# Designs tried in a protein design chat: VHH binders against q84jc2. Part 33

Target 1, 232 residues: q84jc2
Amino acid sequence: MSKMRNLVEEKFLEFYESWVIQLELYLHQLLIAHNNNTMSETELRHLISKLTTHHKAYYTAKWAAIREDVLAFFGSVWLNPLENACSWLTGWKPSMVFRMVDRLRKSRVVLVEAQVKKLEELRVKTKFDEQKIEREMERYQVAMADRKMVELARLGCHVGGESVMVVEAAVRGLSMGLEKMVKAADCVRLKTLKGILDILTPPQCVEFLAAAATFQVQLRRWGNRRHYVTHS

## First folded at step 1 (VHH)

Design e3g (framework vhh_8fcz_2)
Fold by OpenDDE, second read of step 2:
Structure e3g (fold): chain B 232 residues (1-232), chain A 125 residues (1-125)
Amino acid sequence: as target 1 above (232 residues)
Amino acid sequence: QVQLVESGGGLVQPGGSLRLSCAASGFTFSNYYMNWVRQPPGKGLEWVSGINSGGSYTTYADSVEGRFTIIRDNDKKMVYLQMTSLKTEDTAVYYCAKPSDYLEFYRSLGSFDYEGQGTQVTVSS
C-alpha cells in the first residue's frame, strides 16, 4: 500500500529524480575525462567544478525543503529501501567515502605520502565529527520522552481541535532540533568532500568523483531491482 | 556477448551530411549511456558524442558541437549520429561504444566497449 505523499515529498522527489539524471550525465563525462588523455588540467578542473556545483545544488534544495518539513527526509520516499537503509542522518555517511579512496589506492591511483597523511587526518576528523553528531542524536532521542511529550501523547488519545495546535507546536519544536542535526551532518559531508578534493590532484578527483557517483547510481539500481521500484 | 554494429559511413564532400547507425545487442541497452568514438588516420581514438540511457541528455566533443546530433531508440536498441557540415578533419573510422559496467569501473577505472567493425567516414573534396 502506497501512502499519500505530502507536498514537500512530492516536490523533492521530482527534484531528486532530475538531479540523479544529471548526476548520471556527469558520471558519463567523468568516465570520458578519465579515458581522455588530451584533456587539460583546466578542463578537468572545470568538470570537477561542475560536479561540486551540482552537489551544492542538492544541499541547497534539501535545506530549503527541510525548513518546511525535515521529517520528510527521515523516510525519504524518493529513495528505495536499500538506499534508505544505507542512509545516515538523511544522507551518506561521511566516513564511507574514505573506503572509496582506499579502493582507488588499491587500483591505479598513486598517492604521495603527503596526500596519505592528509587523508588520514581528515578521516580521523570526520569520524570524530560523526560521533559527536551521533551522541547529540542519542541525547535528543532520549529527551523525546520528557514530561511535556508524554502529556501531549496522552492528549493524542482523544484529540480535540484545540489540542491539535499544541501538538503541532511541539512537533515543530522537535523538527527544529532535527533540522539542526541534519544540517550539522550535511556540513560534515560537505567538509569531507571538500577536504578530499583539496588533497587529490585533478585527475584523482575525477576518478574519485566517478567512483562516488558510480556507487550512488549502482546502489539505486540494486535497490530498485530488489524491490521492483523504478526511479529516474 | 556485447554486439555493436555500425553502418552509414561513406565518402562525402566538405559541408555534406551523413547519418550513422549502430545496432546494439547482448546487453541491457536501455541501462547504458551510448557513445560515438572515432579514430582518424594515424591518430588515436577520440570521443565524439554521448547520450544518456533515457535519451534526454546529450553531450558532444567541442570539435563537433553544433554539427553532430546523437539520438537513440531504446525499443529498437539503436543509436544514431547525424553529422552535418562535415569537415576533412572528421575523416575517421567511427565506432559505437558503451561504457564498461560500473562495477568494472572500480576494477579498471573506466573503459569503453567498442568491439564493432566501425564505419568509415571520409570527407574529401
Scores: ipSAE 0.019, ipTM 0.431, lowest interface PAE 4.1, mean pLDDT 85
Fold by ESMFold2-Fast, scan of step 1:
Structure e3g (fold): chain B 232 residues (1-232), chain A 125 residues (1-125)
Amino acid sequence: as target 1 above (232 residues)
Amino acid sequence: QVQLVESGGGLVQPGGSLRLSCAASGFTFSNYYMNWVRQPPGKGLEWVSGINSGGSYTTYADSVEGRFTIIRDNDKKMVYLQMTSLKTEDTAVYYCAKPSDYLEFYRSLGSFDYEGQGTQVTVSS
């Protein structure tokens, strides 16, 4: 049991470190593309596709890992304390990416009225989906403290094969519920990301992705500098 | 303050090889990702290759993958681009670049800093 938990954390830590290094390299490509007025639409779409594939790889690896140990994603060892403090249900809060969209209004690549309307519709839908998940998580947390869980805690005080198996089965069921909610949150993240990219032109997509990657890399860099000083 | 000095360019036949060098000064080189970018005649800047601060991870533009190799020497504060199987479309001025401050990117919308004077690569018969 405990050996599997350690292996999942270790494997995902290795994956995530490589994934973030690659993200920063993609960020450099995005910054250069943003300043290049002669890149073709095909070249820009190819770069955008690299970023979307990179994010898809993250969720593929994450969903494989949470199937084995969803709790590893609450207070993750591969994130510094600052990154963990900024997490919403094991990742970024979907509605927060619209802060980055707001930056596009001040850029040299102007949003047209039709795009502004579609982005506002997407923002409203994203907030609705977030609230639904937050209500599910609240229900889950309340259920953890109800009579059923109190009874399971009592059974856990008894030394015996039958009661131990019952408690373990119930805890596994609760972990499956948590996994379902994490995947639901990730689906909102992916829908929000795809929705934004579908509304924006390729130059605007590059600027948006650069802003998002900049925020992620900057937050990690700042947190790691403080963590490094503590560790040293 | 920040200085990047590129060298190693020249005239070469298609299928030939060149090694570009970039000498960095004025910043803590070992803390920064480094990039090679190029500007072909009549075109804007194209990203070519990148390498992380420790040199353990590299990435390449599809057009140069398998032909170019980026390496760095943190002790010498150098980054290199080894180019093989050169094509006429590789003709460009090559620049060594470090990323601008990421917070300043938010403020200035992705302004580019710390490009050197560049080194000319011409691939022709």
Scores: ipSAE 0.075, ipTM 0.602, lowest interface PAE 6.9, mean pLDDT 82

Design e3h (framework vhh_8fcz_2)
Fold by ESMFold2-Fast, scan of step 1:
Structure e3h (fold): chain B 232 residues (1-232), chain A 125 residues (1-125)
Amino acid sequence: as target 1 above (232 residues)
Amino acid sequence: QVQLVESGGGLVQPGGSLRLSCAASGFTFSNYYMNWVRQPPGKGLEWVSGINSGGSYTTYADSVEGRFTIIRDNDKKMVYLQMTSLKTEDTAVYYCARGDTLWEYLYKSGPFDYEGQGTQVTVSS
């Protein structure tokens, strides 16, 4: 069945479309900076700061929205089906960004041994934090199917004020639990991003952020392109 | 069979203009992001400009921004590069390239998924 958009979904759709357009503009600046090896450290740090601020703006808007309707982020209307299929707990899977880091070994900006070691340590820590959240989500899903929740779902099949109010309270409680899990996953994402940027030099940060933004933009284009395919 | 055919290159004086054309066939042109890339003598490939599938978004390298304009005509299956205020440093073989992503260009030492044979642009007095 078709999912009807609510006010939270409409507002975040508008925000997200603008956010992606700005990300594409920043991607352009990152690619230019990567090809200009005379750019100062101060100029590169300023560009990196613009990107980190842009990502922080996304999480600020997201956390405000999930407080109102966390379920809007499970099967989001502002994402195409391919983007939704690639989501892990309403966003990118933290450990997967290390595949983009691995590409830096083949770039013009060489990683030194000390950086390789720190990135590997961060990768292991990120996978550990990721697995902890996966176990918490599994426990949450099991709890949703316990005897008490099954009984509440059964009561909700009858039209009546008392049963309706009890079911609504239970659903709100479940939504608060999901909100906490989504925020925990987002904290791992932010820690992983910050950790990588803290280890890399400014030119390497630019190349990493360009790779990440390129993948995000192209995943969206691949998914959107499928909507226009005709057999002719 | 995927085919990209570039044309419009030639010898031009500094400050001059040229319009490059790329004719695409063998694929659904309106579904793909299209690029212009160039290879100056003795240097590697340099990305110049890109245009999304619908033509609503364009990007340019700093060295050409304000001087070059990329446009596409999906009905004619063409992408164009209008070059103005040409400089000697713009001398290169220009390639039309089909690509889903700028990431392959950034980190790959070889050509895009599909490239044409190129058209030579020489800016010299």
Scores: ipSAE 0.000, ipTM 0.135, lowest interface PAE 15.4, mean pLDDT 79

Design e3i (framework vhh_8fcz_2)
Fold by ESMFold2-Fast, scan of step 1:
Structure e3i (fold): chain B 232 residues (1-232), chain A 126 residues (1-126)
Amino acid sequence: as target 1 above (232 residues)
Amino acid sequence: QVQLVESGGGLVQPGGSLRLSCAASGFTFSNYYMNWVRQPPGKGLEWVSGINSGGSYTTYADSVEGRFTIIRDNDKKMVYLQMTSLKTEDTAVYYCAKESPADFYKLLTEGYFDYEGQGTQVTVSS
């Protein structure tokens, strides 16, 4: 049995490690901006733009990779077990970012009533879209267990060209279904991120992005420490 | 250069049917998800239907599910939208849209799907 990572996994692992290092550098800049009340609106917008571009790079690379091998994103080799345990359809659960938004309500730069109302509307819409995807994933999993799929799995034990072709079509169908679900989940993530950034002022955007990046970086560090202790 | 040419629109009565066509060129058609999106008069862009690169998986907006069918022919580089039981609310300019991982900025500002065509007008009226 091969224990080697495939080409898609190797390429994305290399990309992701570099992407996280750059995220930590941007986090440092966000924390300086948040604690330094002397930055101009222009400087803050420039920093927010850098983070938005950084996330754009992630989803560009991810969408290219899932087109080739979506299964690489289920139990990803570039994520530690804690990061994988916290994943919802290959990434962050969209509704969880509102916990970072709740932090802003206790900050020095308080949210006005109009922002609170818009954020609550966005939270409700995000949870609704999230539940729609969960229902689709449930339907997909039920379909995998239907009589036709069970029969195709049994046919896969035979060497006839006809059965090989039918099994190959079914396996490709399963992978394409997962690709569709991952794309749908990423669309909810991106709509949620856009919605939050559109509602918040530049100082609030910096605080929100700092909170989100801090959580992501700390989750990775906690999981890496636990993984090492577990393997020791 | 990517080019998408939509056709098949027209005036139809409520309950009628139309088949829209999209001819693609300038990219490896069989590698891309294809979508139909529409813009009703005075409204924003609305996603209608999607089909994966191989044609094995399709998805529909709640408003059209059960009435519309998306099909593709990779050999002919064509996407079709078979519309039945048309309603006045289906009146819109329909666009064929290629899904691109490079459109993250458009996703954040305009929506998810990149469309290059001029569209085809569908009018449902008595």
Scores: ipSAE 0.000, ipTM 0.129, lowest interface PAE 13.3, mean pLDDT 79

Design e3j (framework vhh_8fcz_2)
Fold by ESMFold2-Fast, scan of step 1:
Structure e3j (fold): chain B 232 residues (1-232), chain A 126 residues (1-126)
Amino acid sequence: as target 1 above (232 residues)
Amino acid sequence: QVQLVESGGGLVQPGGSLRLSCAASGFTFSNYYMNWVRQPPGKGLEWVSGINSGGSYTTYADSVEGRFTIIRDNDKKMVYLQMTSLKTEDTAVYYCARTPEELWKYLTSSGYFDYEGQGTQVTVSS
């Protein structure tokens, strides 16, 4: 029972595996920088820049892939079942990163009052943008149901009577709407990440990025362990 | 008492090879991710390589990828770093360090490494 993957899935699987390996390497550098205080501000800024570039590379590759097949990102073959179950619109839920930010309040790299205020303002804005996307997703799902009902009613009278081109055009329209929504969610993710990094000092950025990368890598390890146990 | 004892360092010519060894005691070795880190003269600590508890997954810094190989023997409680094609910039004190398998623990620990050894000096000179 060989499972077939389409070309988009194969290319993104190869990309993602390499991308995650590099993320884990950066995570080790972040953890050393955070705990040993061995780096200058210039060195910390360079490390932060590498992580920012790495995340931008992910979204560049993702957006190219979703243009070809957005559905590949719902139940992705390069993610384990736990990672897929924890996804919000094909990725991390933006508001969740503020839980990582809350850890900075207890760290040696203390947040000042002005930063706390700016982070709270950003949290509220992020939550607002997130809810706006959730409303759009609801509207999209209702529209899908309406289109499905019309097509199902039409096909129910004469199974196989629909033109292949007409059905394909309808599916392309649905995929295009979903692509716009995924891109909107990714924009909120990138704006939230940039906003946090703009507010934080370089040592605080390192701790935040280490927390975020730790969560992502740990989730993958937990899911892979569960999947391995299932296959043993 | 947790102990990590490094050995195998020395003076070598550029292009040479060395094998570093780390003997672990005082803990359940097979439960820990093991690392090699180094400190070049006058510079900060640099992570070099890591190996998971079971030995099935290894990672390397870009500067050493393809030249260094990390290996572990859980029965002997040893971790090794096989170094080839050594460069003058590889000159450093090399430390063996353990880290918890659960990465989330790094953020709650007092340091990145739960424990590091005393180190072994590697000098690459012409």
Scores: ipSAE 0.007, ipTM 0.283, lowest interface PAE 11.2, mean pLDDT 80

Design e3k (framework vhh_8fcz_2)
Fold by ESMFold2-Fast, scan of step 1:
Structure e3k (fold): chain B 232 residues (1-232), chain A 125 residues (1-125)
Amino acid sequence: as target 1 above (232 residues)
Amino acid sequence: QVQLVESGGGLVQPGGSLRLSCAASGFTFSNYYMNWVRQPPGKGLEWVSGINSGGSYTTYADSVEGRFTIIRDNDKKMVYLQMTSLKTEDTAVYYCAKGPSEYFELLRSTGMDVEGQGTQVTVSS
């Protein structure tokens, strides 16, 4: 018997591999731009636009895929175990990007007081939105154990097409609930990213995006090379 | 300087097909998400479909999913909308719209403006 992956997993794995390769190429461009004072503001904005478009492409593909199989994003086959262990609701935790922003305070690109104030306001708002989603996930998980769900699970053990149809409808409802929650988490991610980029100058945006991309790429490399790390 | 020119609209019977075209100029076409939006008579703009800069990933409004296909040709600076199984509810002026410029925006083109004159699609017997 051959082991088969579902079509959604196969398509998204192919997408994600190409997406990561392009991210690494953009990271190289960001690092060159960060170390080069000859790039104009227009050129920096163009590079920032390429990165934002690249992230939009990711969420476009992700949302199409989760409509078909949201569970593929919980323990994803296109992510290594370290990447999966670091996931919060199928992606990066929104508040973690502020740790990358905090590094800008120590860099050659100095944040002005007005930017620091706006970033702190955004940080507080992001943490609040994050906690709202965590409460929604908790309510969702509690609802899984509600009397009605327990009854449906019991009913699923009976012989008969009628009970099978009811259980299948309930499972579709659960998947739709997870899809809604994942999309809500992604919306917080997108709002947080946009908010930061709106506050920062183009050189600061380049530094921030370089830090974020570096972390993502290195986390993947660390996870993929763990046998080398543990053995030599 | 940004210019978008839509074409390919016309009168079709319900269940028919049309292919819309959009010629883009005045910006680096290959760097932008592109969208199709429509405006039915007497109503506001409705987002229809989107395609990423490289043309590999697409999204569709629920009302057109499975019936419409968006394609782009970066060499020709064109975006297309292949429409099949047309319904009377699809009657509208169709516009192509440049996607997000510099900063990340939500999927489905919140805050999108149309720059072209559009192309009229009328579905009736």
Scores: ipSAE 0.000, ipTM 0.124, lowest interface PAE 15.0, mean pLDDT 80

Design e3l (framework vhh_8fcz_2)
Fold by ESMFold2-Fast, scan of step 1:
Structure e3l (fold): chain B 232 residues (1-232), chain A 125 residues (1-125)
Amino acid sequence: as target 1 above (232 residues)
Amino acid sequence: QVQLVESGGGLVQPGGSLRLSCAASGFTFSNYYMNWVRQPPGKGLEWVSGINSGGSYTTYADSVEGRFTIIRDNDKKMVYLQMTSLKTEDTAVYYCARDSSLYDWLKEYGPFDYEGQGTQVTVSS
């Protein structure tokens, strides 16, 4: 069991490190596009497409990995402690992305009234979807506790190979429930991202994606550079 | 209309090799995580291998790790399964399977939301 978990963790760690390196390269391209204003709309759309494809690659890889071991994503070894502390159901909290959107309101190009309205509608919908998932997690935790108590009681009455098989089946069932919830949370993340990009113009999309990527990269760097405070 | 068509199955001796192909149509293939799943005679479906939308991450069942390789070509809308060192236990109908949409969180998640028609692999002497 431990050997199979370590393999999934090692493999996804390797994937994630490469994925982050490529994200930093895309961030560089986004910052050039944002600062130079020399790119055509077609070139901006192509760059935006590279970023969306990159994020989809992450989520499809994550879904492949959680099929083998969803628990690897709760307290992930490829994330530093700061990144893990900021996680909501194995990733970024969807509603937090609107903080990057709020910065666009201060940009040189003013968001039109129709965009502001749609972004507020999306913000409300995203928070509603987050609350639905949080309620599902609460129900899951209650069900898990009940099942665990029943299983422990059964083990006290019946010892041997049969009890081991029952425990393994229960653990598999718990993992499948977590996998479903993680995928639901990831769908809200991607739906929120897509919704924002559908509302924004290509230059605004570049600014938004640059802000989001900068935050993700800096959060990782801050966590990796952490220092212990020593008091004498 | 969503369609997955498998091919490349056949009869092979133990230790042999086969390459399975899956042709996808009716959806944006490059947005989906793709899988190979098999059903041995008289048994249930068994997940074999998976590949993310961009092909940068692959995963395998322990029973095939090191022997099978999954690859995809998004331009051709194809998924392949290269099988080597085949064993009699690999005898099964092999299905290409599409995972759930990344944007449909309201729909109850199943292991696969679409499976193809299958291709028979028989490993015997």
Scores: ipSAE 0.025, ipTM 0.509, lowest interface PAE 6.6, mean pLDDT 82

Design e3m (framework vhh_8fcz_2)
Fold by ESMFold2-Fast, scan of step 1:
Structure e3m (fold): chain B 232 residues (1-232), chain A 126 residues (1-126)
Amino acid sequence: as target 1 above (232 residues)
Amino acid sequence: QVQLVESGGGLVQPGGSLRLSCAASGFTFSNYYMNWVRQPPGKGLEWVSGINSGGSYTTYADSVEGRFTIIRDNDKKMVYLQMTSLKTEDTAVYYCATGSPDYLRELFSYGYFDLEGQGTQVTVSS
């Protein structure tokens, strides 16, 4: 069993390192597109599609990995301590991306009134979905301390095979509960990203995706240079 | 802007040889793993071969092992695929791509098909 869990971590570490490298390449393309402002709408939509596909690929790989070992995502070896400190249920907090959207309002980018209204409606819906998941997380934490789990923890002190099997079944049940919550959180993340991209024009999508990718890449670099990070 | 441009495909008889080229621009080529992948008519993408950033390590799909050779030239920002003993089953559009082989295999198994270049067509027929 321990060997299977180590293999999941090793495989996802290799995947994630390659995924981040490709994200940096896409960020380079986004920054060029944003600065030059000469690309056709078709070219911009193609670039946006590449980023969307790239993010979907991450969740596809993640869901395959958590089916095998969800606990690998609660203390990820492929993330530095700063990245882990900023995590909410194994990833970014969905409502936080609206801070990237707020930057669009303060830049030279013009958001029309209809877009502002739709973005606010999406923000409210996203926060509602987050709170629902947070309530499920609270229920999970309470369930971990219920009488059954306390008794199983006591039994785990015994050396008998029957006690080991019962404890293993309980741990498997806990992992399945975490997997459901992580998938629910990831669904909110994907719905929020798609919602924002559906509301924004292609040039606005490029600026938004560039801001999001820049933050992700810089957070990783800051955390890797730990003693130079300001956390402000 | 990141670009990958494939070339060198064409029509060839079974048992023949072709050399494919991929020209990279817009990124620090020498820092990235490079691969060749292909899409046969009516099928999904399949990984063919990979080469690490320094060119010291290469890997191949079982179907092409011993027949294909992947090479890179970091100074010219090029990756090549030397194909020998070509079979009709090798008929496909060939693309170059960045990433580890395991990452790409997993991506393709889930229907990923957005590649940087337009590819180069290889047709093996008599």
Scores: ipSAE 0.000, ipTM 0.151, lowest interface PAE 16.8, mean pLDDT 80

Design e3n (framework vhh_8fcz_2)
Fold by ESMFold2-Fast, scan of step 1:
Structure e3n (fold): chain B 232 residues (1-232), chain A 126 residues (1-126)
Amino acid sequence: as target 1 above (232 residues)
Amino acid sequence: QVQLVESGGGLVQPGGSLRLSCAASGFTFSNYYMNWVRQPPGKGLEWVSGINSGGSYTTYADSVEGRFTIIRDNDKKMVYLQMTSLKTEDTAVYYCAKDTPEFLYQLWSSGSFDYEGQGTQVTVSS
């Protein structure tokens, strides 16, 4: 028996490992820029551009992979259990980034009143978009228990060419629904990230991106350490 | 030096077909999403179709869905647009563009697509 569906997981695992290594290298550059304050505005914008391009590369690869197997992104094999426990619809929860922004308020770079107002407006909009997706997910979950789906599940207990084709069509429909929701969630993530970067100055963007990357890298390290520890 | 060279345009009757080609150089082609965009006479740029780096995901504008097919060959560093059932409304200069998928472009890259060629003229008339 071939494990054809595992090819998506293996390919994305290889991509993700490389992507995280590059994220750590960018984090090092962000921390140097943040701590030394010696870079010009042009140099800071170039560094911010590298990070935004890096995140775009992630979503480009992810959307290619979910087109082929969206279920690979639920309980992903390239994420440790801690990373999976912290996931919201296959990724970070968009409103969580405002906690990173709150850390900036307690840092050396002060947000002006106009920025605070725009960030609060963006936070409210992000929460609204999250709730809209959560309602879509609830409707999807309810649809799984629909009379027709229950009938198809019973039919799936009987092996036969025609029955198999009908069940396969239903499963494909379910996967398409999940793909649309994951894409919607990723759109909220990208819109929120871009919105924050548009409001912040280049030095503040560097601090924000450094905080976000630090959290992501540390979460992975904490979860990986747990996996390396065996009960003896 | 990033270069995108479009070809394959021409004059065609309504209902006809054309295949556009774009030869890319000066960047790691297999890492980038590729788009086709067009500019009709006297109008602004309009996004037509997109294909991800691996070729597994394609998107189309509503006006061309079901009639156009975007394909890429990473070994040859080429992207193609197979156009069928052409309409007079498809008359435009067609450009290939290096950038993010349309959904990422709308969310992040609100400016123009990254294109450098002269484009290739498609004229659909009877």
Scores: ipSAE 0.006, ipTM 0.239, lowest interface PAE 10.6, mean pLDDT 80

Design e3o (framework vhh_8fcz_2)
Fold by ESMFold2-Fast, scan of step 1:
Structure e3o (fold): chain B 232 residues (1-232), chain A 126 residues (1-126)
Amino acid sequence: as target 1 above (232 residues)
Amino acid sequence: QVQLVESGGGLVQPGGSLRLSCAASGFTFSNYYMNWVRQPPGKGLEWVSGINSGGSYTTYADSVEGRFTIIRDNDKKMVYLQMTSLKTEDTAVYYCARESLSDYLKYFETGPFDYEGQGTQVTVSS
């Protein structure tokens, strides 16, 4: 039902707007910490923990929402067109965060050889997991174009209760497949984020998280400004 | 305390059938997705099948689709795996697993399941 889909979209839109406002506040704290060399390790770890908890809250809300309507996340109403264009399986592409890590090599916060090796190993593993998910998505899309599309088109000429039940079961099956893939992609995202944070020192974590949050916030601002100018 | 107790495993010939049972206690069973996972000798854990909280929705690994059926009885707090047309490749320890709904960083350290039972051995031999 359209009304049921609208409810999930409305609820997550409200959540996401609040979540982004809080991300901007945390970004401000990260930038202050990065520019202030007097913060203790305990203070830096506490700030990193706030960001980690904030990201966990996002995935907690997302997984609850996709359980109800995973399709709401493909072409999300809470994202502008630029944010949607940059999405990979309903979120950021895991390998892109290594571009933020590359910036750390050129900053005042130098990475030691052991960290560079571990980050390269993580990058390779992340790229492998990412490509594996891409292959599964391709298989899903091909199946949709072939057998499943034909089945749904034929059964869409529903005449009785049994026909309706078969169509409903097929639609649920397709949605479960998408939910599984989105959760798999989110697991790669969280595993990549955790891996980077485990390898980096607290000051390096702050710099990395500041870079990532800056990119996310700026992408949203660029998209909102361009959309406004285009439609004004 | 959360507890999952599997039973019904055993030795069966190829082409045979077997029914696994999992008795749940210590939590509100009807609120959770339940899964069956297996570990073949010398290999890692493989997800086999899943069922939603209400039992209206089931999923299966490609290797068992059409041969296995997952069902649940919320009144009895049981989940079952009905296995037919068993193959030697189905030989494994089978675990009942509760789907985790919190601590998403724990999900990829321990998998998407926050509790597993002790397992029940299924051996398919000629």
Scores: ipSAE 0.000, ipTM 0.142, lowest interface PAE 13.7, mean pLDDT 80

